# Designs tried in a protein design chat: VHH binders against Radiation response metalloprotease IrrE (irrE). Part 1

Scores and structures below are computed, not measured.

Target 1, 256 residues: Radiation response metalloprotease IrrE (irrE), of Deinococcus deserti (c1cz84)
Amino acid sequence: PTALAAAKARMRELAASYGAGLPGRDTHSLMHGLDGITLTFMPMGQRDGAYDPEHHVILINSQVRPERQRFTLAHEISHALLLGDDDLLSDLHDEYEGDRLEQVIETLCNVGAAALLMPAELIDDLLTRFGPTGRALAELARRADVSATSALYALAERTAPPVIYAVCALSRQEDEGEGGGAKELTVRASSASAGVKYSLSAGTPVPDDHPAALALDTRLPLAQDSYVPFRSGRRMPAYVDAFPERQRVLVSFALP
Positions, changes and structure headers below are counted from each chain's first letter, unless a header gives other numbers; Kabat numbers aren't used for antibody chains.
F, E and O stand for the ipSAE by ESMFold2-Fast, ESMFold2 and OpenDDE, each averaged over both directions (binder to target, target to binder). V2 = 0.75 x the mean of E and O + 0.25 x the DockQ between their complexes.
[cut] marks letters that were taken out.
Atom coordinates printed by the task and the answers are left out, and those that the model quotes come from them; centres of patches stay.

## First folded at step 1 (VHH)

Design a1 (framework vhh_gefurulimab)
Fold by ESMFold2-Fast, scan of step 1:
Structure a1 (fold): chain B 256 residues (1-256), chain A 122 residues (1-122)
Amino acid sequence: as target 1 above (256 residues)
Amino acid sequence: EVQLVESGGGLVKPGGSLRLSCAASGRTFSSYAAAWFRQAPGKEREFVSAISRSGGTTYADSVKGRFTISRDNAKNSLYLQMNSLRAEDTAVYYCAAKGYDLRYSDSTYDYWGQGTLVTVSS
């Protein structure tokens, strides 16, 4: 394994160990395992949060959505867990310096946050029950109370078959001389399972006749043989599972 | 709220045709997207066809070109015209509808009928 892969594995262990001792994953429960650390909500402008180890304070921006606040809290808790692990911290300082060290630490704290809020056992149970589908993605986001984008990355990492997941949503266009324009369905976020070399970029238009577009228009799940609509116009065959909710559709593209 | 009742099922020979109907009661049907599902003995329920509020249609590969879904909002009804029927089409057929819901839901469908049996056999 690489140094980064080993650090991520250790971070997941720390998150799992911390989570095992908690009564739940709501805000109060997340703080239960931290002794002597104060949680404060306050306006923070464009910042989501911060952990101040010198004063033992976690700050969360009061002006962002509750799901975002909770993910940020899990991220800041991961900073505290990382700082408490002398071996991991020593390994990181031996391997990285300056801005790169800071970037790696932020990456690890995002890994820890995801592991804390979306345990491997939860993801594996959903994959066993629903398979690598848009439905599994929707269930993960709902049960873990996280954004579809956060659930997407976590689900993709634990999916063994070659699959591309995507969150697609309508965008609004302003008509010239008229208020309110046509909505175009585009990819908002995407992630692929390990070993898949293809990527579906954010902003990619989804054709009106695609199962994902039809599922959103009908508000009914659709699963059928179709294709991955790459921005280049390339159409790679795939089994498409599209699960609509509200103004978005959660899609899996199962590759042969 | 809406209630769905399927009809039109029966015994038909291979190569024959049947038209399934789904009657909706309660709210105006035009506010719902609708679909047909089927379940063969001992198998999981599978998707057959769907029609959107705007009239867009989609079909499972196994029925594409043979089945046609349509709706008549004035009669609060959904239809499935089934042509060139095969033994593999033998199943209980279910009508389903999705209401307009702004909330995230872990449910795929809001309303389901009781089903109508289609048997394709000589």
Scores: ipSAE 0.000, ipTM 0.084, lowest interface PAE 20.2, mean pLDDT 82

Design a10 (framework vhh_7sr4_2)
Fold by ESMFold2-Fast, scan of step 1:
Structure a10 (fold): chain B 256 residues (1-256), chain A 121 residues (1-121)
Amino acid sequence: as target 1 above (256 residues)
Amino acid sequence: EVKLVESGGGLVQPGGSLRLSCAASGFTFSDYAMGWYRQTPGKQRDLVADITSGGSTKYGDSVKGRFTISRDNTKNTVYLQMNSLKPEDTAVYYCARSTYEFKGGYTFDYWGQGTQVTVSS
């Protein structure tokens, strides 16, 4: 294990311990475990939020979507949990400095936020019910009330078989630097299970003949043998499970 | 083995144009995505543009509408046409080959040595 992997594991432990004492995961319930800290919503421009330990305040941008506000709140709570753990904080200062230390702390607080909003038992229940599928990804995002992108990273980390998850959505070809008014299906986010080094880059085009594109076109779930459409043009064999949702499709690629 | 050689950099005035070329050898060029990145000292490399094996393109926000990436598979070359150059485009420009993506990002497994572009009067 790397120092970063150890820090992430400790952050997940802190989040799980905090979450175990809460009545729920709504905004009010999330604050229940913090004594003497005030939550305030206000316009913050391009900033999502802030934790001010000096004044005991968590600020959340009022001008972003509710699910983003809740994830930001969980992120700021993770800052408070990290600051309260002397051993972890000491280990981080021993290993990292300056801008790298700030980057690692932000990464850990995102790990904490995900662990707080998507507990291991919820993810494991969904994997038992649906398997490592696009449907499991959709159900996790719905039940935890988080973005599909947040859900896919959390689901991938707890998935035992070698799987790549992806969120794919329609876009105009001009957004990809191509001419024309036709909509193209592209990868918006991707993450792979433990031991899998591969994932799909944001912006990777999904061919029209791919099961993910067909599922979106028909608006019906589709599962079949096909391939992972890497940006390089390489086609890795995979069992594809595609679950369409409005103008996007949630996809799992099960590898050998 | 795998080799990427950039050319076409230089000094130009604001509003000018340059065309960068990257000659590739040692692999089947048509099978790989290719990209251009740039770096100023003390900063991370940032994406300028990339092009997939199928010809789909992607641009960094600061260069959209001004730069055009293209490829010629018969010549094993990727190009970056840079128009309406600004002082903030001053950087070392790198050509890169991409073979696969890694956990929410991408890895470039081979880089060229870079070519300097300076935009100044």
Scores: ipSAE 0.000, ipTM 0.113, lowest interface PAE 20.4, mean pLDDT 82

Design a11 (framework vhh_lunsekimig_d3)
Fold by ESMFold2-Fast, scan of step 1:
Structure a11 (fold): chain B 256 residues (1-256), chain A 121 residues (1-121)
Amino acid sequence: as target 1 above (256 residues)
Amino acid sequence: EVQLVESGGGVVQPGGSLRLSCAASGFTFSRYALYWYRQAAGIERELIASITSGGRTNYVDSVKGRFTISRDNSENTMYLQMNSLRAEDTGLYYCAKGYSLRHTSGYFDYWGQGTLVTVSS
């Protein structure tokens, strides 16, 4: 195992242990397991939040959306959990230095945040019920009260079969009347399960004849054999499951 | 003025067939995706069948293989052919066209008055 993989596994364990003792995952509940740390909401410009271990304070930007505030809080809590684990902290300082150390710590705290808000048991339950599908992605985002993009990355990490997940949305709003502008469906975010070497880039157009476009246009889920529409023009065969939700479609591509 | 008028409902025995029609006026019919919804007593209105402006179709799982949606752009009419009808298909059937949305947080459809389908045993 790599040092980074081991550190991520430890971070997930810390998040799971912390989460097991909480009454919920709303902003107030997330703080329940921390003693002596003050949570303060304030305008922070472009910064999402900060954790000051010396003064025992967590700051969260009051001017961003609630789900982003909760993810940022979980991220800052992960900093506190990491700092409290002497063995993990020691291992990180032995392996990394300078800017790389800071980057690894930020990565680990994002891993911790996701694990805290979307526990492995929740993800595994949804995968058991719905399979690696657009429906599972929609249910995860709803139940965990996180963005579809955050849910997509977490779901991909726990998915065993070779699958690519994508969130696709229209690029322009439909205008009223016959003079209305055309809508273009594009990939907004994508992530693949472990072992999949392929990626679907943000901004990739989804053809009008694709199942994902049909599901969105008809407002009904659709699952069928089709392809992954790579930006390069390559069309890799895949079983496509497309779940429309409002003005977006949540898609899974099960690879052969 | 947008108008959608459903017709073709009635009483049938289980296993029977009905064809519903949705006559439209007041908009450019061929440019819109169109939908069939149904509402049973005590249950929220559910989308059961859709057809795009290009004629591609999609269905809720409970009606796949039994219902067929189609459109005739020259007559501004959409149809729902219902075969192998079951007691659970009983309800008020509505046709709808998409409302052009200018904001990402809103959904609106123009609705007809509905046509009643009763599958009795």
Scores: ipSAE 0.000, ipTM 0.386, lowest interface PAE 15.4, mean pLDDT 84

Design a12 (framework vhh_lunsekimig_d3)
Fold by ESMFold2-Fast, scan of step 1:
Structure a12 (fold): chain B 256 residues (1-256), chain A 121 residues (1-121)
Amino acid sequence: as target 1 above (256 residues)
Amino acid sequence: EVQLVESGGGVVQPGGSLRLSCAASGFTFSSYALYWYRQAAGIERELIASISKGGSTNYVDSVKGRFTISRDNSENTMYLQMNSLRAEDTGLYYCARTIEYKSGSYKMDVWGQGTLVTVSS
């Protein structure tokens, strides 16, 4: 295992320990484990948030959706947890320098945020109940009140069978007539379970006759043998489970 | 090396005005978003205003319409024009910057001692 993998595991432990002491995962509950820190909401343009340990302030962008605000808060809390773990911080400084160190810390704080909002126990329960399916992805996003993209990465990490998950949505085209610019279905985000070396690139078009497109068009779940529509044009056989959710479809591709 | 130095604080009566300055050195000023914090005795530290790299401004509701944040990239200085001051505006005013990481997250950095604003009551 890499130094980064070990650091991620430690960050997940810190998040689990912090979360165990909380009454819930709403904004107010998340702050219960932090003494003397002020939480402030204000417009921040393109920025999601910031944490100032010297002045004990956490900033959250008021112009972002509530679920994004909570993820940002969990991310800033993870900075505080990381700063409180002398051994982890020392190990990171020994392994990384400069901009790379800061990038690794930011990565770890995203790992901590995901672990805090989507505990392993929640993910494992959903995988037991629904299997590695588009429905499990939808339920995780709903119950944890996070974006489908955030849920997708967390679910993939804990999925044992070889599966590719994807969030697909209609995109706008260059050539846009009335309604014409919003009818191409493309992959917005994708992640594969551990050990799967294939990935489905963001921006990949999904054919109109694919189960994912059919599920979105009918607004009904569809599960059947089909294929993974790689951008290269290669069609890898897969059992496809497509779960439509308003303007998007949440898809799992179970590999042979 | 990287420094932010606040100045312009003082004593004013309610309804008065002050202009605070934040002089920056040791970094490319025009590349950073900048902020004003306020800390009063016995109350929580509060972020009150921000200005982006491009000059877009944002304020907490308590100071909207009364305070104006601005920047002069040629002088490496950020300002806070404070009008219609209230007793509640009394406190130490700090300037801060953020740095953007590749993940899209930010960290707040503050190096100044602050400048004291006292609104008499």
Scores: ipSAE 0.000, ipTM 0.241, lowest interface PAE 13.5, mean pLDDT 83

Design a13 (framework vhh_7zox_3)
Fold by ESMFold2-Fast, scan of step 1:
Structure a13 (fold): chain B 256 residues (1-256), chain A 119 residues (1-119)
Amino acid sequence: as target 1 above (256 residues)
Amino acid sequence: DVQLVESGGGLVQPGGSLRLSCVASGFTFSSYAMGWVRQAPGKGLEWVSDIYSGGSTGYADSVKGRFAISRDNAKNTLYLQMNRLKPEDTAVYYCAKPYDFRTGSLDYAGQGTQVTVSS
């Protein structure tokens, strides 16, 4: 495996080990495994949080919503876990330097946060109950109290059949002309199960007659044979499960 | 000197309601985010809710839909309306200015106010 893939696997192991000792995944429960570290909420401007190892404190921005604060807390806990693993730190310093090292560490802490908030057991239970569907994606985000984007990456990683997941939404910016850009449905985030060679790029337009667009328009779940709308214009056959939620549609494309 | 004085706690039956108050002094209350944290017997501190100076609010997952935080800047007072109380809400509740809870804000929170949910 690559150095990054090995580091991510180790980070997931650290998160799973930490999580196994916790009574839950709410804010209080997340702190239960940390001895001698203080959690402090404070205004932090544009920053979501910080871990200060010198003073043994985790800082969380008090001015963001609780779901975001909780993911940030899990991210900062992951920093503490990573700093406690000498082998992982040595491997990272051997491969990366400067700004690239800091970017990799941030990526690993996001991996750790996701693993901590969305344990493999939770994901596997949902896949057993709902299958690799837009409904499973919605339920994971709800139960773990995380963004749909965070949930789709975690779900895709544990999905065995060849599936592409996507979060699609209408443009958040209104055009000065009526009805143009505000009605354009695009892929906001996507991730595929292991072994799938195809990807949906962020920004890819979804045609108005696609099941994903129809599900969002009607606000009713829709599952049917259709296609993956790749940016190249190619239409690969897939069984599409589209689950509308709030102002978006969560989609799975089951490949042949 | 910064001072926070909590009140409103008490004994309440499951399903009941309580309203906590915190009177702040010694700083420009309207300019700061404020929050509530709690500590159940034998447990660590848990963040419950906060409110930004502009009025935006946040809540812990365990209390969403049941608790409501608010502030009255004219009275330098922070409130926590607690509805549909459960035994697991039993804790000492502290009003907190969100800077450095253990070294700064906790000293300002004073004694806290005890909430006991029991039949």
Scores: ipSAE 0.000, ipTM 0.097, lowest interface PAE 18.6, mean pLDDT 82

Design a14 (framework vhh_7zox_3)
Fold by ESMFold2-Fast, scan of step 1:
Structure a14 (fold): chain B 256 residues (1-256), chain A 122 residues (1-122)
Amino acid sequence: as target 1 above (256 residues)
Amino acid sequence: DVQLVESGGGLVQPGGSLRLSCVASGFTFSRYAMGWVRQAPGKGLEWVSDINSGGSTGYADSVKGRFAISRDNAKNTLYLQMNRLKPEDTAVYYCARGETYSLKYPSGMDVAGQGTQVTVSS
C-alpha cells in the first residue's frame, strides 16, 4: 500500500470505532461521542463548516441543505478524530508538508465523513443483496440519508468488479422558454471502481435510445447489454443496469 | 453548462515542445482542481498531470521532468507545457475538472472537452 492508502485505512478505523458507540447517524447522534464539544449553526458565507479545537466548537453553515450540513458535520468530526490520534497525525507530518499536508488532511476527513455516514457493513450488505447496480446506489442513498452523489463515490470505492456508476438527470429548463424542445438527459456525477481508468464527465449527453434514457422514460428498471456513452463519442461495451428514481436515473456500467 | 475547450495540439518532431491551453466556462474555475488526461490510439485514458486551487501539482511518472502544468485563474485557463516530446506522447489530450469529493483520477476527474490531438513523429 501507499502512505495515503494506509492513512485512509486508519481514518476509516477511527470513523468505525467512533460510529460503533453512536445511537444513530442523525445530527444529535453524531455528536454523542464528543464530550465537551459544542455544535453551532450559523451563516458562514462560502465555508461549509469548521472545527475549532481551541474553543471546542464545531461550526456548520446554516444556509445549506440538511444532508449537506450532516456530511459537513461528519467531516468536522473526522477532523477532531484525526487531531486526537497522535500516531496518524505523526505519520502524516513525516510524509507530507505544507499545502500537500493540508490537502491530505482534507481528503482523509472526507474519507472519515463517508465512513461515518455510510459504514462498510452497510455498503457490503447492499452489494451482496443487489449487486453493483443502480438499485444498490438508490438504497444506499436512501438508507444513509445522503445525496446520490455521495453514495455513488462510497459505493464505487467498495465495488470489486470493474464498474462505472453514474447519476443522470434531465437538464434544467431555461426560465425564458415556456415552450421549447425536450430536456436533454445528461450525466450529473460519475465514479468508477478501483482499477477502472475511465470516467463519465458531468454534462455528458445520454442518447435517447440508451437503456438509461429508456428506464427514465418508462419509470421501469432496465438491465441489458449496451455501452458507456463517453463524451468523446467512444462507446465501450458494458452491461447496463438503470434504476429510475424521482427525476433521475441511477446507472451502473459493468465492464468486461 | 460546463465547457472545457482545449487547443494547442499539432504535429511535432521528437524532442520538440508544445503548449496546450484549456479555456473553462460554466463553473467557478478557481475553486476546482484541474488536470490533463490523455488517450493514445487503442489504449485507455491515462492521467498526465493535475493542479489544485492552491497551485500544488502532480505528474505521472511517464512525463515527470518534461511537462509543467499551470493555471491562470483570472483567465479561467489551464496550461500544459510539454517539453522533450517522445513518440509515446502521441495521444488526444483532454482537460479535466476535479470532483467535489475526490481528486483521485480517474474517479476524481471529469473529462468535459473534445480534446486536442498531439502527434509526435519524424
Scores: ipSAE 0.000, ipTM 0.116, lowest interface PAE 16.8, mean pLDDT 82

Design a15 (framework vhh_8emy_2)
Fold by ESMFold2-Fast, scan of step 1:
Structure a15 (fold): chain B 256 residues (1-256), chain A 121 residues (1-121)
Amino acid sequence: as target 1 above (256 residues)
Amino acid sequence: QVQLQESGGGLVQPGSSLRLSCAASGFTFSSYAMHWVRQAPGKGPEWVSSISGSGGSTNYATSVKGRFSISRDNPSKTLYLQMNSLRPEDSAVYYCAKGYELHYSSTFDYRGQGTQVTVSS
């Protein structure tokens, strides 16, 4: 494997080992394996959090949503785990420098955070129970208490059949300024299972007659043969499973 | 070996200004984000401000936004915190910390002894 793939695998091992010793995945339980480290919530502006190894403190921004705080905590714990693994650190410093090293470390800590909050066993159980569906995505986000986007990437990575997952929502939910146009259903985030060579980009419009749009409009789950609405205008046949939740629809596109 | 040396603290009156400095060595200064963190007596640490390695991006805690300004001089390997309109609640030991650039969260690496700021009549 590539150096990055090997590092990600090691980070998942560190997260799994740490997680195995914990009584749960709530905030208190996550801290259980870090004796002598204090968790402090404080205003941090645009920063989500920080880990201070010298003073043994993890800082979490008090002004962000609880789901984001918990993911950030898992991310900062992953920094602590990474710093404790001399072999991994040595390998990373041998391969990367400067900005690239920092980018890789942040990527690995996000991998560790996802592995801590969404263990492979949880994802595999949901895939066995619900299949690679919008429902499985919704259940993962709910049970792991994470954002739909975080659940999306984790679920895609462990999905064996060729599937594209997407989180879609009306355009006014992502409006970057007052006075935007009429509401339009667009892709907010997407990820494909391993081996799928197609991508569905963020911002891609979803036609009003698509099952995903219909599921959101009716607030009822819908599964049927339809298509992947690529930004290019290409319509690739797929079995679509659309699960509406809150003001969004969680979609899986099962490819032939 | 990462070394951070803070200076510039002191005793001042409310409404006064101070500029803190942090001299850094032992790492490629321009490649790392830098932070200011403070700790008041009997309280936990509070993140104050961050600056990217290039100096192109800065962030501030809500409590200091508009009053404090973080900057850096990469050639001299020095980090600064300009503190204006100081209030009694700004009294704390101020530490500079090395972090990582290009991400929303940062890992702090305190190597400095801190510099005491006291705002009192």
Scores: ipSAE 0.000, ipTM 0.259, lowest interface PAE 12.0, mean pLDDT 83

Design a16 (framework vhh_8emy_2)
Fold by ESMFold2-Fast, scan of step 1:
Formats: structure tokens, C-alpha cells, sequence
Structure a16 (fold): chain B 256 residues (1-256), chain A 122 residues (1-122)
């Protein structure tokens, strides 16, 4: 319906086509479709990566985590794919200018990166097997070797029923061993499926009696009727599926 | 037009020293961290060293740590690499590069120059 939605769809097609020709999704496998481009790791300060077209080099910051490096590489590959698609590039230049054009291109390259690392077939298979659940979210992050936050956004976009997904974790432990008897469980990231205007803000506290808190405390998955704990204090009825994973809990709220 | 011009390479024997220079133009040199990268025949580029925009922080690849020293002179817009105790495996074309900052942007360039050839052989 929108120019942006059409561009995102085309970007996903480009990523899927590129990915189909690759032997895998590890760093070296991702480079197999790029002739004449060298991958180099180096310290880059606060920057994640860059492309040098003059010397045909992709630069990745050596001082970030491996999954972040892989996402950055997939992002830079998506830039190359987008630039190779004359029709898409022409459509973008017709619709956007200046800073807005650059922002849209960056958004599209993040869409391409996610599509390359988390193919639609993988997401759809997991949704078929586990439903729109915290477990599906955990399995996507594990199998695609991406952050739970990256997996959360990709999963939400392909979820058809009205669902809110959330990654919840205990408060950061800055003063370890200093008297604090209880750490607060808070929302770290959230995204909703299409048509749902609600999501949980980062920092939203999760009450101690909530299934998500209980699942984390017991280290056992819990699924039951409960509520979405909005920051305002509003409690919207929902079927809650909470899947604990180490120090966090991955949650889905199925809305009636 | 962003330009970087490397110089100071040459043919030397093992154990020798060389000082490489990189003259920058077309951008505010003092706003950017800088790097030295090298590429040997038949191999991909290898990061060698980096220096912060002020010159207050430096980093080195394990293979050159203790032998190489990176420095910069912001008033003259020049980056240096002092290479001591050179080994045959240091033989490569050496490039200086501009750090591009925090945000990924396609077409944001790591402005390497033409490079300077260093050959260490006896």
C-alpha cells in the first residue's frame, strides 16, 4: 500500500534471492555471493561498519560481538544489493530526498539484513511448530544466531494473530552484592503484530505475580490467561506464554 | 575531495626501521580517528594500528605490538607509522584510512590513499 512497504517487500526479495545461492549464513558464507569484495575487521570506534567501494572492501568493527558483526555484514551486503537494483533505486529517488532518502535506505538495509539472516521460511516454520509464543521467539534467536531483539521484530512482522512480543530481564546489576534483596523485572524490547497499535515501552515494570516473573523465578515455561502490564498500570486481558532463558524471559501476549 | 597520500615505504633488510607518513586533505583531519591497514600479495587487508582523533589513544594488532608506533600531527594534517624491527612478514602495501564514525552509511568511505610499498627481504 505504501511506497515504503513496497520497497521493503522488494528488499526482502533481493535478500531471499541472494541467500538462496549461499552455502550458509556464517560470515564467510555470506561473502560467497560478492565477487571482488574483501572483508576486513578493524577497530572503528563507535561505528559498526562501512563499505569502501573504491578499494572493494567491507569493514567491520573488530570490537563488537560476533552476532553484531554478522548483522552489520548482512546490512552492508543489503546496501550492495539495493544499489544493484536500478528500479528500486529509481523509485526511492523519485519518492525521497536528502536526509529522508538516506534514512529510508538505512531502514531498507536493516530489513534486508534481517531477511538474509532470518528467512521467511524459517520464521513461518517456527510459527507453524510453536505458534506465536515465547518459545518460537527463543528458537528463532537461537537457530538464526541473532539477538532476541532482532528476532522479536522479525517474528512480529510475520505473525498474523494479534500478539505483543516482549523480551524481559532483571534490572542491570551495577552494584553487585549491595543489599538489594529483589531486582525488578522490566521490559527490554517489545513489538506487536500487524494491526496491533499497542506495545510495551522499554523499562515497563513486570509485577512479581505476573506469569513472566514467575516463569523466570522458577526457570519453567508458563502459559496461562493473565494480562498485558502496561506502564500506565492498565491490565489488558491476554493469554500469556512466558519462556525463561537464562537471565531473561521471552513473552508473547495473545490478545482477544 | 577527500585525499590521503602515503609515503615512506621502500626495500629494507630484516631488523631495519621505516617511518611511514600519510598527508590528509579535503576533510577536518582532527575530527577523525585514523588507521593503518596493510595488504600483502595474494592476501586480504589486515588492520595494523589505530589512533583517536586527539591522539590520546592508540591500538595495535598483536603481530606488530611493541614494534610499531602510530602518531599524528593535527596542525600539519599528517599521520605516521614508525616501524621498528621489521620482519619479512611485514612486507605489504600500507594504506592509511579515515575512521567513519558511529553510524553505518553506504557510500561513507574509508578514504585510503594510493598506498606505499614496504618490502622486507635480505
Amino acid sequence: as target 1 above (256 residues)
Amino acid sequence: QVQLQESGGGLVQPGSSLRLSCAASGFTFSDYAMHWVRQAPGKGPEWVSSISSSGGSTNYATSVKGRFSISRDNPSKTLYLQMNSLRPEDSAVYYCTRDLGYTIRHGSYDYRGQGTQVTVSS
Scores: ipSAE 0.000, ipTM 0.148, lowest interface PAE 14.0, mean pLDDT 82

Design a17 (framework vhh_gefurulimab)
Fold by ESMFold2-Fast, scan of step 1:
Structure a17 (fold): chain B 256 residues (1-256), chain A 124 residues (1-124)
Amino acid sequence: as target 1 above (256 residues)
Amino acid sequence: EVQLVESGGGLVKPGGSLRLSCAASGRTFSSYAAAWFRQAPGKEREFVSAISSGGSTTYADSVKGRFTISRDNAKNSLYLQMNSLRAEDTAVYYCAARPGTYYDFKSSSAYDYWGQGTLVTVSS
């Protein structure tokens, strides 16, 4: 629905306006635009975080995995921004009720978080420079200081050609008490550009002879005609761009 | 831009203690997430501990309960207090930093700034 698309656009505008006034996107800089609000890290059980407007506090769960804490901060800041926009809040209450309203607000705050950490201008500049590639994904994660997983969702949303992005990594990092055995390369996260109906599920194995596996093994970027390795065993032709980085490989599958 | 310099390494006997320091220069360190990594001879670099700009800490299972990471923002410094040292702790220890929180904290590629390293040897 148009209402949701309009709300998302407004949320991106709020994030862009807020971000323009900041000295950077590190934790201290992110808080710089919020007058009188305190940031506190504490145990919060099952919750990732919360914005408490009554006490002027943003709480971040100290027991949540580190990969989520910074995105959670941007998400809670987005709640504060949304609550400050009377017109948007009024429009949402007019259109949605109950659980649906709560779901839409959470969706918008995730949109705001991504927009705050990865501005559209940054993504578009990287796509212009590198194209929809594993390299573009790596550069976005680096420049925005976000995980490759967070970056691929944002990059996919702004990618016009039909592309599937994936972050692939070997089974668990070695330690003596855990797992052992042969390491298997699997898809950890994936997202496709608008209009693509195909998906790569987390846990999908990547064959040893695939460009993604070869790029990781050699630690050299590799781009060639190959295929998308769906879990079903189906092999869809694609131009594969694989960019290895440490313990992972960042992959784009350009579809015909 | 941040420059990192480690100090405090040395030779200690098993069961001993050692405190590593990392001095940051350049930008204000308080907004940076920081971590300690180590590399033993002939092995790849291993995550040891991380601390976010907000003070949240994370430890590798092999050092949890023995090592303590801390920071002093007024001194632009990061510390690693190492207790009950074992021969397996022998390595070059590196200080690492990045803007913001320690998101993707175990990955070396998550950190933009690195020190030169300081050697810790645990042997009799």
Scores: ipSAE 0.000, ipTM 0.109, lowest interface PAE 16.6, mean pLDDT 82

